# VHH binders against p49116: the designs that were tried, part 226

Target 1, 238 residues: p49116
Amino acid sequence: EGPLLSDTHVTFKLTMPSPMPEYLNVHYICESASRLLFLSMHWARSIPAFQALGQDCNTSLVRACWNELFTLGLAQCAQVMSLSTILAAIVNHLQNSIQEDKLSGDRIKQVMEHIWKLQEFCNSMAKLDIDGYEYAYLKAIVLFSPDHPGLTSTSQIEKFQEKAQMELQDYVQKTYSEDTYRLARILVRLPALRLMSSNITEELFFTGLIGNVSIDSIIPYILKMETAEYNGQITGAS
Key: E = the ipSAE of ESMFold2; O = the ipSAE of OpenDDE; V2 = 0.75 times the mean of E and O plus 0.25 times the DockQ between their complexes.

## First folded at step 13 (VHH)

Design m38 (framework vhh_7qbe_3)
Fold by ESMFold2-Fast, scan of step 13:
Structure m38 (fold): chain B 238 residues (1-238), chain A 119 residues (1-119)
Amino acid sequence: as target 1 above (238 residues)
Amino acid sequence: QLQLVESGGGLVQAGGSLRLSCTASGNDYAMGWFRQGPGKEREFVASISRSGSYTYYADSVKGRFTISRDNAKNTLYLQMNSLKSEDTAVYYCAADQFGRYKSPNYDYWGKGTRVTVSS
């Protein structure tokens, strides 16, 4: 059997809404995040191993891991998104909400802790200078996680995760041969993704898109979209 | 498409120093310097990761050349010290779209800047 990922799966190019407003607002942040989410789901559905698991398993996997994929995408696309500027705008909005007594102090603390964890994760990935091939395999490791509750075909999912791990190891050892511990430094970053609350991610980045509807509710729809519809969503053309 | 423009080439005496610059239209790339001397194939000189945390040098230039970058200015530098006649070449700036500072194949290339080292 051929490799889990081909070179086409390494390409991950986010097209941002244009022009960027002078002052960031919820609409711009939400559209930017939605484009990244759609790009991430389109990336996942393009993988032959993912397709082979079948629609029900595909939906369950993405519902379980979308927050981890999204967070990896934020780290990978941090520069094109101007993520630090977006996070600063979110923090500013939260500070204004404190002054207006619209959010509880405990909730604001939870959200600020989440933002701190997100910044630390993205900074760690930037410091390691994770390349596009490494990001593709990290996303595959996260996608093919067999340990989420309620999954079927867990043996096949585990096989694909192990294949992703092996191909990442081969890539890193061949490409960065002098850096014996690079793989270990990269992999130890992954557990932090599971500590990130999907509910808080949804509140920070998707409030304007979804309203009262969860990301979990739209995932089956997004996964069934035609390629042209995906392209329209990630470019804003349709 | 990413645009790369080299500058800073010229004539320098053996044992002298010269600093090359490369201005890029973006900074989310691993970047490197290559050179091609008269009658020679293009050869790798040095590379640097996106953040500048990792650098990689050809053995022939280790200890003499220093690669660096200023991401706020979208500029890559090559500080060349203790220049030898063998360093005479056209120097090319290159970028890897996937952020690999040890890239097997660079995607974007400048047109080059000529360095002549007189003996």
Scores: ipSAE 0.719, ipTM 0.882, lowest interface PAE 0.9, mean pLDDT 89

Design m39 (framework vhh_7qbe_3)
Fold by ESMFold2-Fast, scan of step 13:
Structure m39 (fold): chain B 238 residues (1-238), chain A 119 residues (1-119)
Amino acid sequence: as target 1 above (238 residues)
Amino acid sequence: QLQLVESGGGLVQAGGSLRLSCTASGNDYAMGWFRQGPGKEREFVASISRSGSYTYYADSVKGRFTISRDNAKNTLYLQMNSLKSEDTAVYYCAADQYGRFKSPNYDYWGKGTRVTVSS
């Protein structure tokens, strides 16, 4: 038995829709977010340990953790996405809606708090200099969470999560050998990630989905897509 | 494609100092300096993490060279002190897109700047 992740699992290249519009719109944001979500699911599918769990377990795991994987992806791809620009545009739109009394104050507060949490998470990851290996292992720790309701093969999932944690520890201790507390600083970021609302993420980034379909409803189809179909989705190629 | 342009090379006497610069078209990268001396293989010199919080040095330069960066200016620096004839080389700027500052492989490379240390 080899390592849980290989060097190929560090590769995580987001291709943005081109050209970027002069004024951000829901379609551009939704297309960008969909590409990141599809990239995240394709990344998960490429892990041999994930494949070994079987289709039903794979679907259940991704349904449970897609928001966490997506948020880690937003942090990792923040520069490529111009995420700060997207969030600033959303904040400006919300502030104008408050001024015009178009939305309830309670809802606006919830959405603004979510945006603040997302910004703080991304800023904390940037400040910590999280590298590609660390992102890959953090995604694996999130993916192989054994404690979600309805999971089968929980013992095997737990073993893969432990393997991800051990390999992250080995990497950090070797690479950041003079920073004794780095691993602890990285791991304490995960609870903040897990407290973020998937419903608000869906509202902010996926409002443009056809037929108001939920992310949970499309996950099985994305995971079963053949490589050519998947590549067509993330690159916009027919 | 990331563009990297080195500058600051030249002739300096042994025991002297020289500062190299590398201007980049982006700042979301771990960065490093490598060198290739006459008749030698390319070797690692120093590297710095994306934010500048972590640095790593080859044993041969530790205590003499300092790597730093200014992300507002998209510029990487190598301050070289107590230069030796063995430091004579073409110095290359390199960047890693995943922030892996101790990576054995870097994704992007500059064309180099020549440093000659006279005895």
Scores: ipSAE 0.653, ipTM 0.850, lowest interface PAE 1.4, mean pLDDT 88

Design m4 (framework vhh_7qbe_3)
Fold by ESMFold2-Fast, scan of step 13:
Parts: structure tokens; C-alpha cells; sequence
Structure m4 (fold): chain B 238 residues (1-238), chain A 119 residues (1-119)
């Protein structure tokens, strides 16, 4: 069967929209987030084990975990995205929405709590200096989660998750052999991903989407795209 | 396409100090210093993680050399103290695109800066 991930599956390079506007706006934030989402889904599609599960299972898995994959991607690409600057712009926009009485105080509280949790997560990953191989395996562990409702082939999904966990352990033990506790420090970060709301992620990063479109509704279409179309989306090409 | 440019090399007497710098055209890399002495293979000197939280030194330089970075300036430093004739080498800056400060293979390399320690 070979390894779950090859070196080609570790490369994860986000291309930001250029030029950056003088003032950050919802379109720039949405385009940046969309590129990261497309990159994340293209990454998932490139994994032979993922392909082997079949199209219906692939769609169900990504629908269940896209928010976790996206959040890991935000942490991994925080520097190239200037994520702190994007979050500051979102906070400023939310403060203006409060002043204009456009949103309820309860909703603002939920969104601000989500931003705090996201910042805390990204900061914790940055302090651990999670490398690209570790991120790839963490994404694989999240992707191959057998415990989401409505999944078929759960035994095979669990097998791939266990394979991801084993390969991460082997990698960390070989690469950071002197740091006995590194793997444990990394793995205890994962449960926080499931506490973050996909609805709030959509509101923060995908407000520029048209109509009553949700990320859940577009996932099947993105997964059907050809490789060239994915590459076009992640670079902003027509 | 990452460019690394080393500077600060020169001639110094044994027991002296020297500070090397490496300016990077980008950020978010684990980085390290390597050296190649006369008639020797390139050897590891020191490395530092993306944030600077993790640092690793070769046994030969522990207690004498200090690696540090200024991420706002995209600059890596190597402070060399108590220099020995054995430290004579061309010093290379290296970067790992995956953020591995204990990298088996660094992806990007500078052209080096020469350090000569006279006895």
C-alpha cells in the first residue's frame, strides 16, 4: 500500500491576491479564503487513499471536516496571509456593525469568541513551530475522521486515520528524536478544531459569496473540478 | 526562488568574536547555519525554528556560538565568540521551506561568507 502521504502531498503553497488593496475589504478577504479552501480541497483530492474511498464518500468527508481543514490551513498559512491583519480588519468591521445596529449583540459575542479561539489556536501552532510534514499529517487525521454521522466505509476511513497517526508518530520520533513530548503537545491541539463553528467561519471569511450559498453546497462542485481549474482558483486566474 | 545573502565574514584572531548575518528575500522558514572548512564536507553549525522557539547547536559550537533571528527584518544571525582556528570555514545560510529546524535536507542556500581565524 505504501505510505499514506508522499513528499508531494506535503507541499502547500498559498498564492495571495495581488495587489493587496489599500484598505482590506470583504472581496479581498473572501478571495484569499476561497484560494485557501480550493488549495485545501485540491490537497485532499490528491491523496490516493482519499480517491480510493470513492466520490460519494469523498464529498461526505469534506463536507464534515472542511472547517477543520480550513482552520489548519489558516494556521499553516498565517504569515503569508497576514492573518492577524485580516482578523483586525474583520474586528473593525464588526465594531462598525455594532455602531450601526446591524447585528445582534449575541451574534457579535459568538463571532468575537470564535475570533479569539482562532487566534489562540493559530498562536499555539506557531509557538510549537509545526512543520509542513506535521501539518500534512494533522490534515490527514482530520480528513479521515470515521466518527462523522452518515458516513459509509467507516472501517476503511478509520484504517486511513490510524495510518496517518502512525506515520505522524514515526515522522516526529525520527525528526525530533530528542523531544519526547512533541507528539503529545501537537495532538492535544486537535480537539479545539471541533469546537469552532463552520457557520461563523463562513460569516468571517466567505461573506462575499452570492445568494444563499453555503460551503457545504459548493463542496461537490469543487471536488468535480479539473486540476487546471483548481490551479486557476488558487492563483486567481480566469 | 528564495534568495539568501550572507555577510559579516572576515579575518579574526583566535579568541575573537564575529557576527554573521543572512538576509532572506522572504519569511516563514526554519533556518540554519552550515560551514565548510578547508578539505572538509559541509557540516551543520546551528538551526532555529520559524518563530525562534526551538534552537539546535552542533556539539562543537555549544556555549560559543549563538543563533538568533529578527523576523521583522527577515534576518538570521550567528554570533561567534571564543573563535578557534578550527572554526575557519565558509559559512552558509540555509532555509527549509517546510519549517523543519532539524531538517534532513535544506531547500535554499546562500553563496557563503568566508571566516578565517588566525592562530
Amino acid sequence: as target 1 above (238 residues)
Amino acid sequence: QLQLVESGGGLVQAGGSLRLSCTASGHDYAMGWFRQGPGKEREFVASISRSGSYIYYADSVKGRFTISRDNAKNTLYLQMNSLKSEDTAVYYCAADQYGRYKSPNYDYWGKGTRVTVSS
Scores: ipSAE 0.735, ipTM 0.885, lowest interface PAE 0.7, mean pLDDT 89

Design m40 (framework vhh_7qbe_3)
Fold by ESMFold2-Fast, scan of step 13:
Structure m40 (fold): chain B 238 residues (1-238), chain A 119 residues (1-119)
Amino acid sequence: as target 1 above (238 residues)
Amino acid sequence: QLQLVESGGGLVQAGGSLRLSCTASGNDYAMGWFRQGPGKEREFVASISRSGSYTYYADSVKGRFTISRDNAKNTLYLQMNSLKSEDTAVYYCAADQYGRWKSPNYDYWGKGTRVTVSS
């Protein structure tokens, strides 16, 4: 068969809600994050290999890896999102919650640790100057992960992951031929994605600053959206 | 829809120095300098990654030219030292939307600034 990803799968354009409010609020953060999540899922469903696995496998796979895809998306879109500004606003809100005695010290520690890990990951990716082709293949490696508990069709998923790894290697060796160890530097960043809690990601980005949403419950609906309906969600058009 | 505007070109004596600037309407791009000399095809000069961590130079300018960027000002620079008559060209800044500083095909181009090196 042909390549796992085509040039059309490299384009990843996030449209932010506009205008940005004078003061950052939970609604703006949640809408921005939702657009990135929708974009990430639409990207995944556009891959022929992903489609070939079937709807039930697609749903299970995305439920298992959405936090990793979302985090890669945050890193890739950090500048267009002004992610550092969003994270600073979240930190300020958490500090105010301590003063108002609305959160336990242990919970605040967990959330701050998650924010630190996220910042470290995004900074690492920025320093490596990961390009759009490299991001597309990293997302594919994460998407086609055969080792999540409860997955079926793991042999097919593993084959697609290996294909993604091979195509990333070929791309990097061709494009950055003089940098013999670039691929290794990129790949060692991936394990950090699994250290970040999906529950804390939900609290920070999807229910405002504090609280959880069931992203797992909405994934099947997002994956089944018509293109026009999907475009309405990511642009805010009615 | 990225806009690129080059400046700093002019006449300079061989062995002299000149600094080119390119003002961009955005900074989330890998960027580079290309040039086209009289009666020649456009050729690559130098490129720089999104953050400025990586640079790449054509062999003909290596050691003489330095590419740099100021992302806070959305400005790309080319410091040209030890200029030769062969460096006479119209210099173009260019940007790659995918962040590839070693791409043969850049997506956005300025209209150029002329550099003349006299003997």
Scores: ipSAE 0.722, ipTM 0.886, lowest interface PAE 1.0, mean pLDDT 88

Design m41 (framework vhh_7qbe_3)
Fold by ESMFold2-Fast, scan of step 13:
Structure m41 (fold): chain B 238 residues (1-238), chain A 119 residues (1-119)
Amino acid sequence: as target 1 above (238 residues)
Amino acid sequence: QLQLVESGGGLVQAGGSLRLSCTASGNDYAMGWFRQGPGKEREFVASISRSGSYTYYADSVKGRFTISRDNAKNTLYLQMNSLKSEDTAVYYCAADQYGRYASPNYDYWGKGTRVTVSS
């Protein structure tokens, strides 16, 4: 068979809301995060192997891995998002909430630990200077994870994951031939994605956007969006 | 589209040093230097990753040339030491949109700056 990903699947361009406000607000952060989430889901649905699994399997996979895809997207788009500035603003807001007794100290500690894990992940990816091809394959590896509970077609999903890993290995060995351990350094970063809470990601980046409705519950609707509706979300055209 | 402008080329005596600069309209790119000598094909010289953490050099320039970047200034540098007559070429700044610092297929190119090494 042909390759799992084509060059069209490597292109991952986030268009930010413009202009960036002088002081970050919840609206700007939520809009930016939503654009990245929609871009990530549109990326996944464009993969022929993903389409071949069928709608029910597609929904189950994205529900299981959206936080991993979103976090990889944050790392990949950290510079265009000014992610460090966004995280600093969130930290400042959380510290003010402690002082005003608006949130429990235990919850704030949990959220701060999540932010530090996210910062460490993004910093590690930046230090490795992960390229666009490597990001595309890492996203494919987490997307085609056969080990999530409740999945059907796990054998086919596992074959697509193995194909993603093999193509990443081939790419890295050919492109970075003088860096023998690059692939290993990249792959050992992936387990950290599963230790990050999707609930905390929702609180940090999607506060006020969904109300009491979870990202998990809206995924089937986003995956079924027509191209025009998706373009409206990604470009801000209403 | 990314704009790349090279500067710093000129005449230099064999054994001398020269520093090339490339000013870019953006910095979220892997970048590199290529050269084309008289009657020769374009060849790779050196590359640097987006953050500057990784560098890669052609065997012919290892130990003599140093690539570096200043992302705050959107500027790429090539410090050329112990220059040889064989280093005579037009030097091109190039950038890769996907961040592949060890790839021969760069997407954006400057117009070049000429370096002549005399004995």
Scores: ipSAE 0.677, ipTM 0.861, lowest interface PAE 1.0, mean pLDDT 88

Design m42 (framework vhh_7qbe_3)
Fold by ESMFold2-Fast, scan of step 13:
Structure m42 (fold): chain B 238 residues (1-238), chain A 119 residues (1-119)
Amino acid sequence: as target 1 above (238 residues)
Amino acid sequence: QLQLVESGGGLVQAGGSLRLSCTASGNDYAMGWFRQGPGKEREFVASISRSGSYTYYADSVKGRFTISRDNAKNTLYLQMNSLKSEDTAVYYCAADQYGRYTSPNYDYWGKGTRVTVSS
């Protein structure tokens, strides 16, 4: 049977574009976000249980949950990304758009509310001191969600999610043995991920994508990439 | 690249106390102390979570050693009380990006500081 995740699945190393510009711009933010997205999809693709579901199911799962995986990645990599600085730059850009009358007030309000939710989520994860093993299992719980519309093999997906939950419980009980309610505090954070709009995430972090390409449309291509081609995207060599 | 610099090592009589410090160039890491005694493998001593809320100790040091951190100063501490001859070792500061509290395979390591306990 073996465990759902191995120690290799705990490793999650984001390589940032270099050098960091003196003043943040849309292209730097988009490249940083793209690297995190590619790292997240590569992480998912490396899981044997994920591979066993087959290509069509893999594509459907990632299309359904990429925003949740990406947001967990933002929280996990907040310091290496200087996420607070990136969000401040996005806010400044939005404030300039208000002054230039380029965006509706309703749209700006939606985007600002999304940024607030993202900040609260990242702060809650930081305050809970979520470790790398816990992040790996939370990502697995999100990835193996059987309740998205249009999924096939839902019983198998549910079994993998259950296995992720059981292994997280075992890890937390062993590692944080004196903190009886830690697992409950961690798990109640997950529903907030589904309240964040993937469309707004795409607008905030992926505005610099060439040709108005949607994340939804590129997912099948990322999942099919050869290892060398994929590594080029992660390191920015391509 | 994360840099770790240990200080505070020295010679102390059995039953005495020492405080080790480790200055880091960043603070988004779980951190720990490991030691290697003469003719021994490197062993875990203590670790602390990113926020400082969770600490772990090897059985041999429980009740005698206290790990703490000051994230505003990017500094890790190990307060060593009731020192024994068997605590004689080179003490290494280590940092782990993923929060692997007791793993010998931490991502970043200092060069070590020597502690000698005489009787």
Scores: ipSAE 0.045, ipTM 0.537, lowest interface PAE 6.5, mean pLDDT 86

Design m43 (framework vhh_7qbe_3)
Fold by ESMFold2-Fast, scan of step 13:
Structure m43 (fold): chain B 238 residues (1-238), chain A 119 residues (1-119)
Amino acid sequence: as target 1 above (238 residues)
Amino acid sequence: QLQLVESGGGLVQAGGSLRLSCTASGNDYAMGWFRQGPGKEREFVASISRSGSYTYYADSVKGRFTISRDNAKNTLYLQMNSLKSEDTAVYYCAADQYGRYHSPNYDYWGKGTRVTVSS
C-alpha cells in the first residue's frame, strides 16, 4: 500500500564498455545497447508491484513495452552513451550502404525516419531536463500499460499505472512548484514512444544477438537472472 | 566522486558587482548556489538545470543575480549585481545527481567562497 517506487528505483547507472574503440563498430554499439537493456529489465523486476503480478504477466508486460523502456533509457543515458555519436555512426553506415547498393532505398528510408524520431524524442527530453525521479515514473507508466493485447490482470495493471501517474504528479508539483505546465509537457512526450518500431530498434542496436534470436525471445531469461548475473551483464564484471 | 571548487569571493562595496565561479569534475548535474550569512541557516540562492534551459531564483535575489553555466568548461557562474550588505555570506556551489534543478537536498557541495559587502 506504500509508494509504488522507492528511492532505490530512481538510481539508473549505465556502465559503458571500455575501452571505447577509435572508430565506432557494430560490436561496441550492440554491447552498449545490451547493457542498457539488461539494466532496464533489472530495474523493472526490482519493483515489488511488478513482481506481485506474477511471472507470466511480468513477461507479457516487458515483451510488450521493452522498446518504450529502452528508448526512455536511451534518452536518460544519452550523455554517458554519447548517443548522438552512435546515431551519427549508424547514419554514416546507412549512407555508405546506399552508395554501394548493399541495402534497398525503401528500407534505408524507414530506418532513417526511425532515427529522426528517436533523435527528436531524445532532444525533447533533454530540452525538458527530465530528472531521475521523473524518468523512473515515466518508465513505470509505460511498464504498467494495461492496453497491450493478450494481457491478464489488466485492472491491477491499470491501478499500478494510475498510482505511478499520481506519484509523478505529487513529485512534480512539490519539486517544480513554480512551473505550472511541466507535468503536461512531460506526459505529452509519452505517445511518441509507441510510434517507434521495435523491429527497427532491434536492427539498429541488437543486430544478431544470438543467431537470429529476437529480443522478445530472450526477455524471459533476462527476467529470471539473479542479481549477480544482471550486475555481470551491465558492468562486464563477474 | 564529483568535486566542486568555488572561486571569485571577496570584499565589495554596496551597489557593486562580483562574479562567482564553480568548477566541477562533471557536467551531468543540476546545479545551484546556496549561501550562509552570519548567524543564519544556509539558504537557497539560485539553481540551473543540466542543459541550462531552466533557472530558479530566491525572491531576495531576483533581478539582481544571474545564474549560468558553460557545460563545455564544466563551470557554473553566479553574476551578482547591485550587492547589498544583506548579501554578505559564504556562497556554496551544489550539485544534484538526479538532475533536480529545484531540490532542497543537494548531493554534492563545495567548501564555499566568502563574499563581504561593505557599506
Scores: ipSAE 0.606, ipTM 0.834, lowest interface PAE 1.5, mean pLDDT 87

Design m44 (framework vhh_7qbe_3; at its last look DockQ between E and O 0.94; V2 from the best seeds 0.82)
Fold by ESMFold2, look of step 14:
Structure m44 (fold): chain B 238 residues (1-238), chain A 119 residues (1-119)
Amino acid sequence: as target 1 above (238 residues)
Amino acid sequence: QLQLVESGGGLVQAGGSLRLSCTASGNDYAMGWFRQGPGKEREFVASISRSGSYTYYADSVKGRFTISRDNAKNTLYLQMNSLKSEDTAVYYCAADQYGRYRSPNYDYWGKGTRVTVSS
């Protein structure tokens, strides 16, 4: 049976496009977000339990949870990404769109509320100083979520999620034995991920993808990608 | 590779104070201080989380030493007060690549700075 995750699944190293432009633009934000998405998909695909579910189930799971994985990735990589700077640039672009009368008031309110929720989530994770092992298990818990509509093999998915939860519990209790409440503090952060809209995430971070292709539609291709091609996309090597 | 450079070691009288610094090439790490006395095994002294919000101390230094960090300067500190002869050691700065402020195994180490506490 073995552990759900190994040390290779804990390493999560994001590299940013260089150099960071003086004024952030859609291209830089989209390239940065794309690298994080590819890194997150590579991470998920490398998990033996994920591989065991089969291609149709894999695609369905990732379609259901990619935004939660991406959001955890944003929180984990917030420092290296300079996420606060990226979000500030997005807010400035939205304010310019209001000035030019390009967006409806309802949409602007919805997008700004999403940005606020994202900032609050990332800040709460930073305040807890969530470590790389904890992030890996949290990502596994959201990946193996059996309650998304349309999934098959929900019993097996639930078993994998329970295994991720048990391994997180064992890890936290061993590593932070003097902090009795750490596991509870971590787990109460997870419901906030379901408040994140995949459609708004696409508009904030992925507007620069070729054509008007949604992340949902490219997931099967990303999951079939050869490992060397993944590494090229993650690092931006062409 | 993360670079860690300690400074601030020296000779100090028992009961005195000394402040150690560790300059790092980055700040996205949980960090700690260790020490190795003459002929002794390296031992944990104190650790601090990535943000600085959480700290942990060995019982032998609790109440006398204070770990802190300045992430704007990529610098870790150890304020050592009420020094005793048993605090004589080479002090090492360490960092955990996975951000564990209670790390069982640190990945990056400085070369150390010597602290001698005399009577």
Scores: ipSAE 0.720, ipTM 0.883, lowest interface PAE 0.9, mean pLDDT 88
Fold by OpenDDE, look of step 14:
Structure m44 (fold): chain B 238 residues (1-238), chain A 119 residues (1-119)
Amino acid sequence: as target 1 above (238 residues)
Amino acid sequence: QLQLVESGGGLVQAGGSLRLSCTASGNDYAMGWFRQGPGKEREFVASISRSGSYTYYADSVKGRFTISRDNAKNTLYLQMNSLKSEDTAVYYCAADQYGRYRSPNYDYWGKGTRVTVSS
C-alpha cells in the first residue's frame, strides 16, 4: 500500500477575501474563516484514504474534528490571514456585546480564554516553525482519530492514523535529523487542540455568516461541494 | 513567484568581514545561503527557519558566519567574519516554499552576489 499523503497534500494555500476592508468587520472575518474551513475540508477530500472510508464515515470524522482541523489551519495560515489582527477585531466586536450586557461574566471569561488559547497555540506553532509537510501530517493525525464516539470503520481509521504518524516520523527524521526531539515537540502540541471549544470557535468565526446554522449541520454539504464551486468561492467569482 | 535579490558582495582581505543581504518579495519562507566557488559545485552555507528560531550551518563556516533575517523588511542576511580565501564564491539566496529550513530542494533562487577574499 502506498503512502497516506503525497506532495499534492502538502500545499495548503488560503486566499483571503479582496479587498481587505479598512475595518475588519464581521463579514470579512466570517468569509475568511469560511474559506479556511472549505480549504480544510477540500484538503481532507483529496486524501485517497479519506475517500476510501465512504461518505458517512467521512462526514462523521469531519464533524468530530473540524474544530481541530480549523485551528491547525489558523496556525498554518496565520501570516496570510493576519490572524492577530483578526483576533483583535473579534475582541473589539465582543466588547460591544459586553457593553450591551448580552454575556454573563463567566461566558466572557470563557470566550476570552478561548481567544487566548487560539493565539497561544498559533504562536507556539510559529515558534516551532512547523513546515507544510508537518502540518499535513498533523492534520491527517487529527482527521483519522479513532477517539471519537459513534465512528464506523474504527480499525481502518486507526490504521490510517498510524500511517500518518509513521510517515511524519520518517519525514522529521529525514529532514531534521539534527533535531532528535523535534517529532516529540510537534506531537505534544496536539493535546492543546482538544482543549478548545468548537462552540466558541463557531461563535467567534462563523456566527455572522451562518446565523443559527451549525458548522456540524453544513459539513455534509461542504463535503459534497464540487471542486469548481469551491474554487469559485476562493476566487470570489460570483 | 518569489523574487530574491542578493547584495553586499565585493572584495575583502583575508580575515576581514562582509555582510550579505537578500531582499525577498515575501517573508513566509524558510531561507538559505549557498555558494559556488571557482571550479567547484554549489554548496550549502547556512539556512534559517521562517521565524528565525532555527538556524543551520555548514561545518566550513560554523563559528564564522551568522545567518539572520528581518521579516519586517523581507530581508535575509549573512554576516561573514574571519573570511578566508576558500570563501571566495558567488553567494546565492534560496527559499523553500514549505518552510523547511533543512530543505532538500529550495524552490526559489537569486542571481547571486560575488565575494572575493584576497590573501
Scores: ipSAE 0.873, ipTM 0.942, lowest interface PAE 0.5, mean pLDDT 93
Fold by ESMFold2-Fast, scan of step 13:
Structure m44 (fold): chain B 238 residues (1-238), chain A 119 residues (1-119)
Amino acid sequence: as target 1 above (238 residues)
Amino acid sequence: QLQLVESGGGLVQAGGSLRLSCTASGNDYAMGWFRQGPGKEREFVASISRSGSYTYYADSVKGRFTISRDNAKNTLYLQMNSLKSEDTAVYYCAADQYGRYRSPNYDYWGKGTRVTVSS
């Protein structure tokens, strides 16, 4: 068998679009978010255990958990993304929409509540100083979630999730041996990911997508991308 | 590549204080201080997490040394109080690419700054 994740699965490097515009716009935000989403899906499909579940199960798992993976990626890459600046630009856009009465007040409240939950999550992860190995295992735990409706092979998915949990525990206990409660502090952060709406994440970060295209509809295509095509996407090359 | 530059070393009398600084070209790293005394192997002194929320100290320096960082200035500090002759060493700044303040293997190192404690 061997470990669920190898050291190659710990490396998670986001390349931002360059140059950053003087004024943030929906295109730059969407391109940045798309790169993070592609990086997250490429990370998932590189895991041997994930591929062993088969194409249909892989698609169903990522459709169910992409928002959780994306949010963990936002927290992990907050510094390189200047996430606080992106969120400030989104808030400014929403405030302009309120003044111009372009969106429902109830919808704006939902979106603002989502932004506050996202900021709280990212701040909590930053204060815990989650390391690259811990992020890799947290992503594996949410990826191998057996409790999403409509999944097949749930027994095998659960075994992979338990393996991820065990390897995270072993890692934390060895690396931070003096901090007996670190694992508990990390794990209690995960349920918050399930409370964030994928529809609102799409509205905030993927509004610049051409046409009325959902993340759910593009997932199968991203998972099938050739390595060269994927590299072109994350670097902005043709 | 990450650049680390230490400063603040010098000669100080036993019982005195000294503050070391390390200027980094980036701040998204867990960081630590190591030292190597005359005729000794390099030893761990103190470390600090990315945000500064967690610190860890070698038993030999607990209660005397304080590690801190200013991420707005990309600067790491080591405040050394109640200095002893045994603290004489070249002090090195180090960084871990995965953000582990309890790193088994730091990736980036400065060139060091010399601290001499006279009796």
Scores: ipSAE 0.771, ipTM 0.897, lowest interface PAE 0.6, mean pLDDT 89
ESMFold2 (binder alone), look of step 14: mean pLDDT 86; pTM 0.880
ESMFold2, look of step 15: ipSAE 0.704; ipTM 0.872
ESMFold2 (binder alone), look of step 15: mean pLDDT 87; pTM 0.887
OpenDDE, look of step 15: ipSAE 0.864; ipTM 0.937

